# VHH binders against Protein AAR2 homolog, part 43

Target 1, 357 residues: Protein AAR2 homolog, of Caenorhabditis elegans (q09305)
Amino acid sequence: MGGALPPEIVDYMYRNGAFLLFLGFPQASEFGIDYKSWKTGEKFMGLKMIPPGVHFVYCSIKSAPRIGFFHNFKAGEILVKKWNTESETFEDEEVPTDQISEKKRQLKNMDSSLAPYPYENYRSWYGLTDFITADTVERIHPILGRITSQAELVSLETEFMENAEKEHKDSHFRNRVDRENPVRTRFTDQHGLPIMKIREGYEIRFQDIPPLTVSQNRVGIEYSDRLYRLLRALGGDWKQLLAEMQIAFVCFLQGQVFEGFEQWKRIIHLMSCCPNSLGSEKELFMSFIRVLFFQLKECPTDFFVDIVSRDNFLTTTLSMLFANVRDSAHAGDDLKKKTAQFKQYLTNQFKWDFNCD
Short names: E, the ipSAE of ESMFold2; O, the ipSAE of OpenDDE; V2, 0.75 times the mean of E and O plus 0.25 times the DockQ between their complexes.

## First folded at step 20 (VHH; framework vhh_7yz9_2)

Design y2 (from v5 with D99N; at its last fold request DockQ between E and O 0.82; V2 from the best seeds 0.70)
Fold by ESMFold2, look of step 20:
Structure y2 (fold): chain B 357 residues (1-357), chain A 121 residues (1-121)
Amino acid sequence: as target 1 above (357 residues)
Amino acid sequence: QWQLVESGGGLVQAGGSLRLSCTASGFTFSSHHMGWYRQTAGNEREWVAFISYSGSTYYADSVEGRFTISRDNAKNTVYLQMNSLKPEDTAVYYCAAGNSWFYDESEMGYWGQGTPVTVSS
């Protein structure tokens, strides 16, 4: 088992696959793409035959936290990253348009230093990322920096001072600072420590979930208005909500970033509390169940043990989803069947109990 | 047609020594990294030692200081000198070669048939 790819597929990938040059990266360190990571060898200078589409690339030296990025590869694209030993991260190296043909000729001479993309799990990876588009990556990926658990922090006071300087410098009309009546801005918490936040441009740009109104808190759990406002913010494209759920999961699973786990949970909770939307948003909910099923099926066993035993979020939240679909007069038979099958799978596979309201 | 052929296994008393050899053909030996692995019945295969194509050597903690890996590119041969042998070293020993992109066992492209080693008390 685990044989080589058919020759015609290999030839197609040589002609149409993308390249990643990962230059100067230390040997005997961790490098990975999608599901697979390795210890780098002396010859490693990158990957070849990368199928077009979204991929997550990451690395780690000396057991440091992973750093990574998403990239939507075009057919034949050459992406170049150079390792910076001082900063212990990688930097982009642009290939000028008029040098692409020459770079491709140089790649022929480098062929023995480029490892092929690991195709054995590509179908599973595609299923984990199939809603993600180039526009999704552009919207969500940090403008600066990389996807990492190593937070780039700045104090509120420092950021306030930097923003005030930028506004003054860029303005045709000088904005007056009213020293007699200053706006009250708190730079410390209740313990006297500086309030810290992620530096502008370094955050993963997840979509905010619209806030709950006070009147909804009095009428039980119904988040359909929040869902509709979120969908409007996404240009009416419900597929982008599921794309974000997929990016959030990959950020946690492969990037080891807790922010991804929190956004993933927020989306699942929202989707589980929309009983009034189960008829009108049938395709969204059918697709949501498929996305979540696939994520839970592909999740490593150790991840599941640690998350499930510590946090009962999924059992509590999905109990609400299952009850809402079961009791809905609006949900179609196919959605009810799909959620019942999903419930049975989870019960059998993980021994979860969903019959508690 | 490529081959990796191990030799030098056998029975030895605890505290003794053995030298394993693995001779390669059918691929460019000098451009490949070489490794030794071992396996006991019913258990997963375990990495023992590794030598890069440039000659850098690495060892599992359990054999460090007792085993020495070396290579002779003129003879297309990698060696494992095993000293101060213990009963726990009893296993089938496998030679493997990889293309030097990645050092992981799963990326080794060429494997020998294995040579048994038994260490008695």
Scores: ipSAE 0.557, ipTM 0.796, lowest interface PAE 1.0, mean pLDDT 84
Fold by OpenDDE, fold request of step 21:
Structure y2 (fold): chain B 357 residues (1-357), chain A 121 residues (1-121)
Amino acid sequence: as target 1 above (357 residues)
Amino acid sequence: QWQLVESGGGLVQAGGSLRLSCTASGFTFSSHHMGWYRQTAGNEREWVAFISYSGSTYYADSVEGRFTISRDNAKNTVYLQMNSLKPEDTAVYYCAAGNSWFYDESEMGYWGQGTPVTVSS
């Protein structure tokens, strides 16, 4: 029974909540914010009463990839997006500061066309994103302002050529594709296929986490040096690592972005293989377990099945975590206890076996 | 008291046609979008079609091209013309009305009792 918000809270949110106008968005299309999505009706023109903070807005048209964006809403902020049918994306409409008052007045007239933020899911959203800050969003969000489930892939060769053309716009050098000597694709993989990458500007700017070797010998893997390197890259703020983990998870869960899942896995893998840092980075690991626990707990069942089915990653990785924490001389009793509880929860809830033969 | 009353259900052979009607009373029909849902025993209710306030129509992929939803505001009635019926279309069909921002089932404020449609092979 999604308990009606107390009137006082409603009033507060009405006064201080942010607005999202989503203009021209097709009917019967998916529109979502944070942990809830809908099929849009004719009356829908946006959202009202959005609590200040980081939110994830996403949408999809039938048979089209899901697109979305993170935004740090300010109190009373009016964000205006306009749907472009041709490009099948949203465009920003800037509201000049001097027009904000007028826009607010207009919003009053549009109140019936604005859906309220779904507060019944806000707790879940908050729990999933509590480490994410405005700075995190700025750091990670694609430059071109959208997160897409199907990023436009461009060959490195094409990109190179396009860039070269841009640089040489002044020089009449018509890159005459010498039809007779087809310039050998400079960028091919081991199979001779063009190397494809996400088009510049559309990349989610995750921290680079080098591939971690999954050695069968679970015992003795130590990646603390890599963790510390990563933390240094994040300015020594371990919370930003967890923020990135949360963003990655949201990108995957709500954005349907596979790269989010990959980054999420990389982070978990790294964190699970740092027995020497369990003492020095106690707070990070405590919070890491919390974040991961919440993610797994709040994960929809269908989604969870998908996660688990993928190469037993979670079982294997978490087994390492549990073993490392258990056997670590650096891990405090509190971390050991928390980890043990987490292990037990997963065992009971999902019937996972973490016993390393 | 509001009411949605479905009619037109029955037995039809595969490839046949049926026309369902739903008559609304007790609320402002013209200000509500209307939809048809269907449900089979043991399964979740499935969205079939919607018609907006202004008459825009939307269909589930499974019925697209075969079903047509329409409305007559003067009669407070929404229709579902079902052509080229398949055994898979066998279900209880429900009429729903809503006036919220969304077309989701949970956003429908009014529901009919349903009319059974059986398509025989």
Scores: ipSAE 0.811, ipTM 0.916, lowest interface PAE 0.4, mean pLDDT 90
ESMFold2 (binder alone), look of step 20: mean pLDDT 84; pTM 0.851
OpenDDE, look of step 20: ipSAE 0.689; ipTM 0.850
ESMFold2, fold request of step 21: ipSAE 0.507, 0.454, 0.000; ipTM 0.741, 0.732, 0.357
ESMFold2 (binder alone), fold request of step 21: mean pLDDT 82, 85, 85; pTM 0.843, 0.855, 0.856
OpenDDE, fold request of step 21: ipSAE 0.809, 0.558; ipTM 0.915, 0.799

Design y3 (from u1 with D99N; at its last look DockQ between E and O 0.81; V2 from the best seeds 0.00; counts 0 for: pae E 2.2 > 2)
Fold by ESMFold2, look of step 20:
Structure y3 (fold): chain B 357 residues (1-357), chain A 121 residues (1-121)
Amino acid sequence: as target 1 above (357 residues)
Amino acid sequence: QWQLVESGGGLVQAGGSLRLSCTASGFTFSSHHMGWYRQTAGNEREWVAFISNSGSTYYADSVEGRFTISRDNAKNTVYLQMNSLKPEDTAVYYCAAGNSWFYDESEMGYWGQGTPVTVSS
């Protein structure tokens, strides 16, 4: 498909596409959406013709780490973000429903300041994000702050002291303290360094992977109970698990956020260790293979070699997946065929060997 | 049809000066940012200087303090004054124009054919 769109398609997207107003953002700074980023010009005030669906928007000033957000755009939506130069971040601005028509009229006067969405890679972007919904974004996005590698950190001791001070202010009288049997809390790691965590409200709200259940029924590596508990926590909607895998990957790839890489790995590991689920969860596993295939296909070569393929995580973990599908009495022929095709692709493309046990 | 026409290139001895000009036609010059790029044999094209439609200027580190970009919107012309020239400045110099959304080379919509500059030792 060529880089130039037919005029009738351009007009359709202008009429039906969404808008992002990114107001007050300094020129000569980084702004990006999805696969593409730019150095902003003097007239830049946002984007037009954004196709409906999920997009990842990000920016950076003066070599700072990127900050970004996911948004599921509705057809014709007008999203407004205002840059705050003092805090060096953007703030949300709601457009009331009764003002939408007037904002659309104002957009005609702004047209020369709105750059069109870069359509050349949209189909690939859709393939990386097609399970993500508005509900997915609302559930996972940090309550405070934005998606960034520069997450707000606090020591465990500092957070404990702040919580204790808040609890003290809420009390009507002094709490009784048992000085003879005090509770001890450890604030340092095995090396004597402060234990650090992301301040509450600033974390990307990835779903926890349920822990292994202690049971006398243990038989090899089998995480199907963990998968079923996770699916129940997601309201029985397996598509939300893949949506989270997609958000995690984009957070890592475009947002440069290591927490996304860790969650991505956790999900892949879980899915690779569920031999008893391969029959009953056929559509989940078929879709998982497709999602992972697109993610690995879209990695830039240098990024893949330097970061994604290090430490043999993928070769070790996917070897387990391939063996489990091959040996399953429950997996259907279509899953076995799809998995074998995926294995062959990885072997040919990356010269990986999955037959060494 | 739009055009960007460079002039002012040539041969100069090290330490000398040249002034490049680039005259635009067929588009609204005052609504575009203008840039100068250069390319030597076997290398990727290198950004040299940039001037916004309002007159703000930016320079590559290799030319800072020696080169000055300016524009005359009444004449639809951008200039590059090159002083204290070095043999390393030998290249074909290209004028380019882009809209004001993004300053990236990939977003430049209009390009000149280039003017050669040779700086002898």
Scores: ipSAE 0.378, ipTM 0.717, lowest interface PAE 2.2, mean pLDDT 84
Fold by OpenDDE, look of step 20:
Structure y3 (fold): chain B 357 residues (1-357), chain A 121 residues (1-121)
Amino acid sequence: as target 1 above (357 residues)
Amino acid sequence: QWQLVESGGGLVQAGGSLRLSCTASGFTFSSHHMGWYRQTAGNEREWVAFISNSGSTYYADSVEGRFTISRDNAKNTVYLQMNSLKPEDTAVYYCAAGNSWFYDESEMGYWGQGTPVTVSS
């Protein structure tokens, strides 16, 4: 029973909240913000009373991939997006500063078409994203402004050709991709398939982390050096690592982006293989356990099952973490206790066995 | 105070027809989309049909072609014509109203008390 917020609170939220106009979006389509999604109705034109901070907005038309974006909303901000039916994406509409007042007036007239932000889910959202800052979003968000579950892939060959054309703009040489030219530089994988990459500008700009080398037997892997390199790359701010972990998780959970899942795993793996850093980076690890605990706790059961069913990554990787913390001479009692509690929670909740015989 | 009052439920034989009515009061009927839901004992509530403000209609697959939702804004009433009724249609039928932002059940702001429909084989 989402208890009606007191009128005073509603008024406050209205005055201090941001607005998202999503114009031209078709009805009976999926629209979501943060932890909640809906099927749009006839009157839907956007959201009101969005609390200031980072939010994730996403949408999907029937049979189309989910697309979304992160945005750091400011108090009283009016963000306007327009749906393009032809391109099946949203476009930004800039509101000039001098028109903001007029837009605000218009919003009053549109109030009946704006849905309130779902505050019943705000606590959950906040817990899932509390390390994410505007800087994090700026760093990680695709340049072209959308996160898509189906990345636009381009072949390396195509990219190469496009780049060549850009370099030779002055020369009439329309390099017709002579597909029959035996000297054609074919970027193929070991199977002879074209190497595909995410088109420039559409990639989520996660920090590079070494690939997961999950060897089943590697009790004793030490990646502390890699962790420190990563932290350096993040400006020495360990909170940005956790922010990235949270963004990755949201991209996966709400964005349905596989790359988000991959990055999430990479981060967890790295953090689980750093026994020498458990003392020096105590705060990071304490917060890491908190973040991970919250992610797993708030994850829908069906989604969790999917995650676990895909691979034994979590059980294996977390077993390493638990062992490393338990056996560490550098880990404080508080970290050991927290980790033990987390282990126990997972054991009780999911019936996972972390005891590496 | 807003009210939704369902009527028209009862006992009907398989293959028969019923017409449910739901009369709204206490809110602007014409600005709301209306929906019919049904629930059986021990089961979750099931969506049956929607009608938008503009009169667009949507049906669950299970009732498509057999049920017709309509509205009369002048009477603040939404109707569900149920034809070719089956025993599987036996349930308590609820009328609901939403503000037309979202069509989700969870976003329906007003609910009736329900009217029972029993289809006897």
Scores: ipSAE 0.664, ipTM 0.841, lowest interface PAE 0.5, mean pLDDT 88
ESMFold2 (binder alone), look of step 20: mean pLDDT 84; pTM 0.852

Design y4 (from v3 with H32R D99N; at its last look DockQ between E and O 0.01; V2 from the best seeds 0.00; counts 0 for: pae E 17.5 > 2, off the site)
Fold by OpenDDE, look of step 20:
Structure y4 (fold): chain B 357 residues (1-357), chain A 121 residues (1-121)
Amino acid sequence: as target 1 above (357 residues)
Amino acid sequence: QWQLVESGGGLVQAGGSLRLSCTASGFTFSSRHMGWYRQTAGNEREWVAFISNSGSTYYADSVEGRFTISRDNAKNTVYLQMNSLKPEDTAVYYCAAGNSWFYDESEMDYWGQGTPVTVSS
């Protein structure tokens, strides 16, 4: 029985909260914000009392991929999205500054059609995203403003052709893709399949991390140099690395984006293979363990099982982390203690064995 | 004080029919979507059907084609006509009212006390 918030608090939240109008969204469709999703009803036109900060909004219609976006809401902000049935996506509707007052008036009239932000889940959301800043969203969010579970893929060949056409705009050369031209550069993989990539503008712009292969025998791998390179690329702000880890996790968990999962794994793997950085980057590692702990704790059990079943990645990678921290001469007592507690938690909760024989 | 009162439950033979009624009081009925749920001992509550404010109807796959939900706003009553009843339909049936933002069970604002339905083989 989530106790009704006192009226004064509700009023405060209404006055200081942001609004999301999601117009034209079909009924009986999935709509979500942060840690909670619903099936939309007849009166649903959006949300009210959204606390200021970064949120993830997502939706899906029956049999369609989930689409979403991150947004840093400001106090009193009115964000308006319009569902396009034909394109099965949402479009931005800009509210000019001079129309904000009118929009606010309209909102009052629409109050019965706006659902309140689910504050019962806000704590969980905050814990999952506490390192994410507006800058993080700006650098990582797709340029075209959508995060989709099904990436729009384009063949390298198509991209090449499109680029060639752009370069030759002046020349009437309708490069008819002569599919029969034997000299046609076909970008195929080793299996002869077209190489596909995410179309420009639709990609989540994660920071590039060198490919990491998880081998069981890689006890002793030192990636501290790679970590420092990454940190430099992030402007020397280690919090942005954890922010990225959190975004990646949300993209995976709520966005159902596989690339989010991949980036999440890459980051965890990197962090687990940096024994020489355990002293110099103590705060990062302490926070890293906290972030990871919270992610795993808040993850639905079914989802977690799926993750673990698909890849022994976590067990193997975290074993390395635990060993590295335990054996480190540079790791402080605090980090060792925290890591040991985390290890124990995972052992107790999931019955994982981290003891590398 | 708001109330939802279910009626019409009872014992029926397989293949038989029942009509459940739920009468609402204490809130604006016409502005609410109404739903029927059912629960068996030891199991989670299951969604059966709902009807929107405008009269759009939705059914669980298990009851589609057999059950019909309807409403009479003048009487503040929602109905569930249950035809071709099966033993598997045996449950306590609950009426609920929502705010029409969301159709999720967790978002229902008002719940009845339930009416038992027993379908004998």
Scores: ipSAE 0.640, ipTM 0.832, lowest interface PAE 0.5, mean pLDDT 88
Fold by ESMFold2, look of step 20:
Order: C-alpha cells, then structure tokens, then sequence
Structure y4 (fold): chain B 357 residues (1-357), chain A 121 residues (1-121)
C-alpha cells in the first residue's frame, strides 16, 4: 500500500484541511512545504489538504535562494498568495467571510491544479515544530520581506542617517560639544570595512541571548542568570524558548538561512552551561534534550556532515552539558538518565567521543 | 490488539548457551526498534540489548561480547543469542518494541510477558 489513503478519507481531508493558493507562480521553479518540494508545472496553483498548524512554505525561481514563510493554518482556511513576477515577491489576498463558500466551490473545480499535502512526512514535521504557536510565528517572523538568505542589507551609517531623518533633524541643537567630547557611533569594523546589517523590518526577530554581566562569577561557567533573563523576556514561558529553537532549526534546514543555525547554536550553548538551573527547570531541560535529539535525528546526512558537525560545536558544547548534568547535586534522577541515554545515542550513532575531547 | 510473545527460556548450566525468541503481532514490526530487558525479584528492570529498525545493535556492558541480538522482519521476530552464560544472568527476560532510539523502559510502547532464564552452577 505504501501509505495511500482511501478515497473516503481523502474526501474528508479535502473538506476539512486547509488550502494555499499560490497564483501566478512561474512553472519550472521550486515550490515546497515542510519536507517536500516540487518543480512546478504549467497548471500549478497551490496546495490542498494542509493539516491545521504551523507549516513552512518556500519557493525558488531558477537559481535564486529560497524565499519562505511560516504560517499557522486553521482548519478549512484558504490562504491566497499572488506572485508578482516583476518584484519577485508575493502579496496576500484576503477571502471575505461571505465569499468563503463560493471560494471552496471554486477550489473543487481547481482540484487538478492543487497538490495534496505530503502526509508521509507530517509526523516528522510536527515533531520539529510542536512548540511553535501562532504567537511564536507572529513574534519572530520578519515584519517586511520573507525568510531568505538574501536578506536586504544596509550599512550602519546609512541606517543611522535614515533614522535621523525620520526624527526630523530640524532641531538646531547640534552643538560642538558632541564633537569635542564625542560619543562616536562606530560605523566600521576592526578592519575598516563598513558594518553591514539587515535592513529594519527584514530581520528574523530572534531573541537576543542576554550577555554575561560584569559581576559574573569568574571561577566557572554558569549561565543560569542569562537563562532566567531570557525566560523573563519570553514572558516566563519556557516553551517559547524551545519554539524559537525549533524555528531557528527550520530556518536553517529548509529556509537555508545561516542566521538560523547561529541562533540554534546560541540556544544550545546557553542550555549546556546552566548547572544551577538543572533542578528548578527540569521540564525545560527534559524537553530540550528531546527537541535536540529529534532535530539531530531528522537532519539529512549531507547537511549534517557538511555544515552541522564541521566545527565540532556539538561535541564541545554537549560535553559540557553531559558533565554538568552528571555532576549536578540539583538534577533529578530522570534528567540524569535521559541525558546519559542521549549521550549514548550520539556516541553510537555518530562515533563521537565526549570524554576528554 | 498487539502482542509480543517470548520463548526459549529455561535452565542451563554456567558456560552454556540459550537462544530467546520474541514474535510480534498487531503492529508494524519492521518500523520498530526492539529491545531485550531482564529483571530479578526486587530490582529494577535492566536493559540488555537493542536493535534498531535498520539493524544496528547495541549492548549493555555486562553482556557485550557474550550476547547477540538479531531480527527477522519476515518472521516478525527478534532473537537474543546468549553465550557463555553466568549465574548472574539468571532473570526473567522481556522483549519490548518502541519508536525511540532511547532504550530506557519508559520509551518502549509494547512489552512481552517475560520468559524465565536460570543459570545454574
């Protein structure tokens, strides 16, 4: 059987699943959702039978980098995007509530132009995204633009000058004291090159990892204060930290955005350096191990070898986690057992050595 | 609905060999990881061996080199070949099936009834 659904179940899912209309998208290009992509044909107009929840949708014209977005689909939702070939972007179209029934009838007539959601990958996708909510997407997703490795860049000097214009610099309060006792804004790096950043509104809005305070204890690595400040910034909801870890990984894995990989690494490093939190934050750490395990299990081998494991980040960082849990007076027996099992899995699967490395 | 049935237990002299079998029904055997566990009265159940759905094998330190886990997906059966048996191998042996690479007992979805093994001096 190979996983084919019976016709009566297919009709049920067609009636209750969500739709994405992607109108005007060029043929012979890449379009995808979650783990599956297609080369589009002449008649391609979107997807049908999308299960409710968070999905990552992406496309690539010819040799261009992927452009993608997260969306939290509601049951029966009809999401419409219209491709603009000149601007190489897409626009939203709202379906008024009183037109939903007629639009659904039109979708039946378009059935041969709509690809079904690839249900064979749904369980794996849910496992990679199960902490992500609609609120998570709204908080992190770029306000302008889309998730892409080709983000809009601007120099720090240009951004400063544009912000000064917005503040209406008609004030004659530019006295010479600032130049003689200056607070100079740095516009170049240590090598004299312009400092570049993503234009405001186009960035993926990852939370900043709080820096070490100058009063940090010198005798050892202990970042629990940084973890608590991060959790407070997330409204005290530790599930949102794991949601961000999941978004970061998907941005890297499917969106091909290296900033996602960097945020993923920052979160793992922080979590690996919090020995004083291992007792009080048991649920967070248990869930963190499960999230990380699933991400490493689902990472394609080519991607893993070429990018994820190249710099030995995981072996170095997780050695710290494993030692901290093993030696903790605070960690419960179940966290110690789960962590040891995770270490054994990584050792056997990847032949990593976490002792004295 | 599902069932795991162990067989092949019994009495054996120290230094001898025994082969345990576990036959599955009521779930997709080839997609599941399989494990063997053992327990003596009054003690926690101890992991013994694990075989992934793809055939990768893993062993507890106490049995490595003496025990061999294998599977036959066509027969829905997992085996434990136990060689060079010692009195401390005396236990009730259980097979289990799960979908997680973690092999502690909380990660297993399906359990057999157990088959006793006694190793005499």
Amino acid sequence: as target 1 above (357 residues)
Amino acid sequence: QWQLVESGGGLVQAGGSLRLSCTASGFTFSSRHMGWYRQTAGNEREWVAFISNSGSTYYADSVEGRFTISRDNAKNTVYLQMNSLKPEDTAVYYCAAGNSWFYDESEMDYWGQGTPVTVSS
Scores: ipSAE 0.000, ipTM 0.197, lowest interface PAE 17.5, mean pLDDT 80
ESMFold2 (binder alone), look of step 20: mean pLDDT 85; pTM 0.860

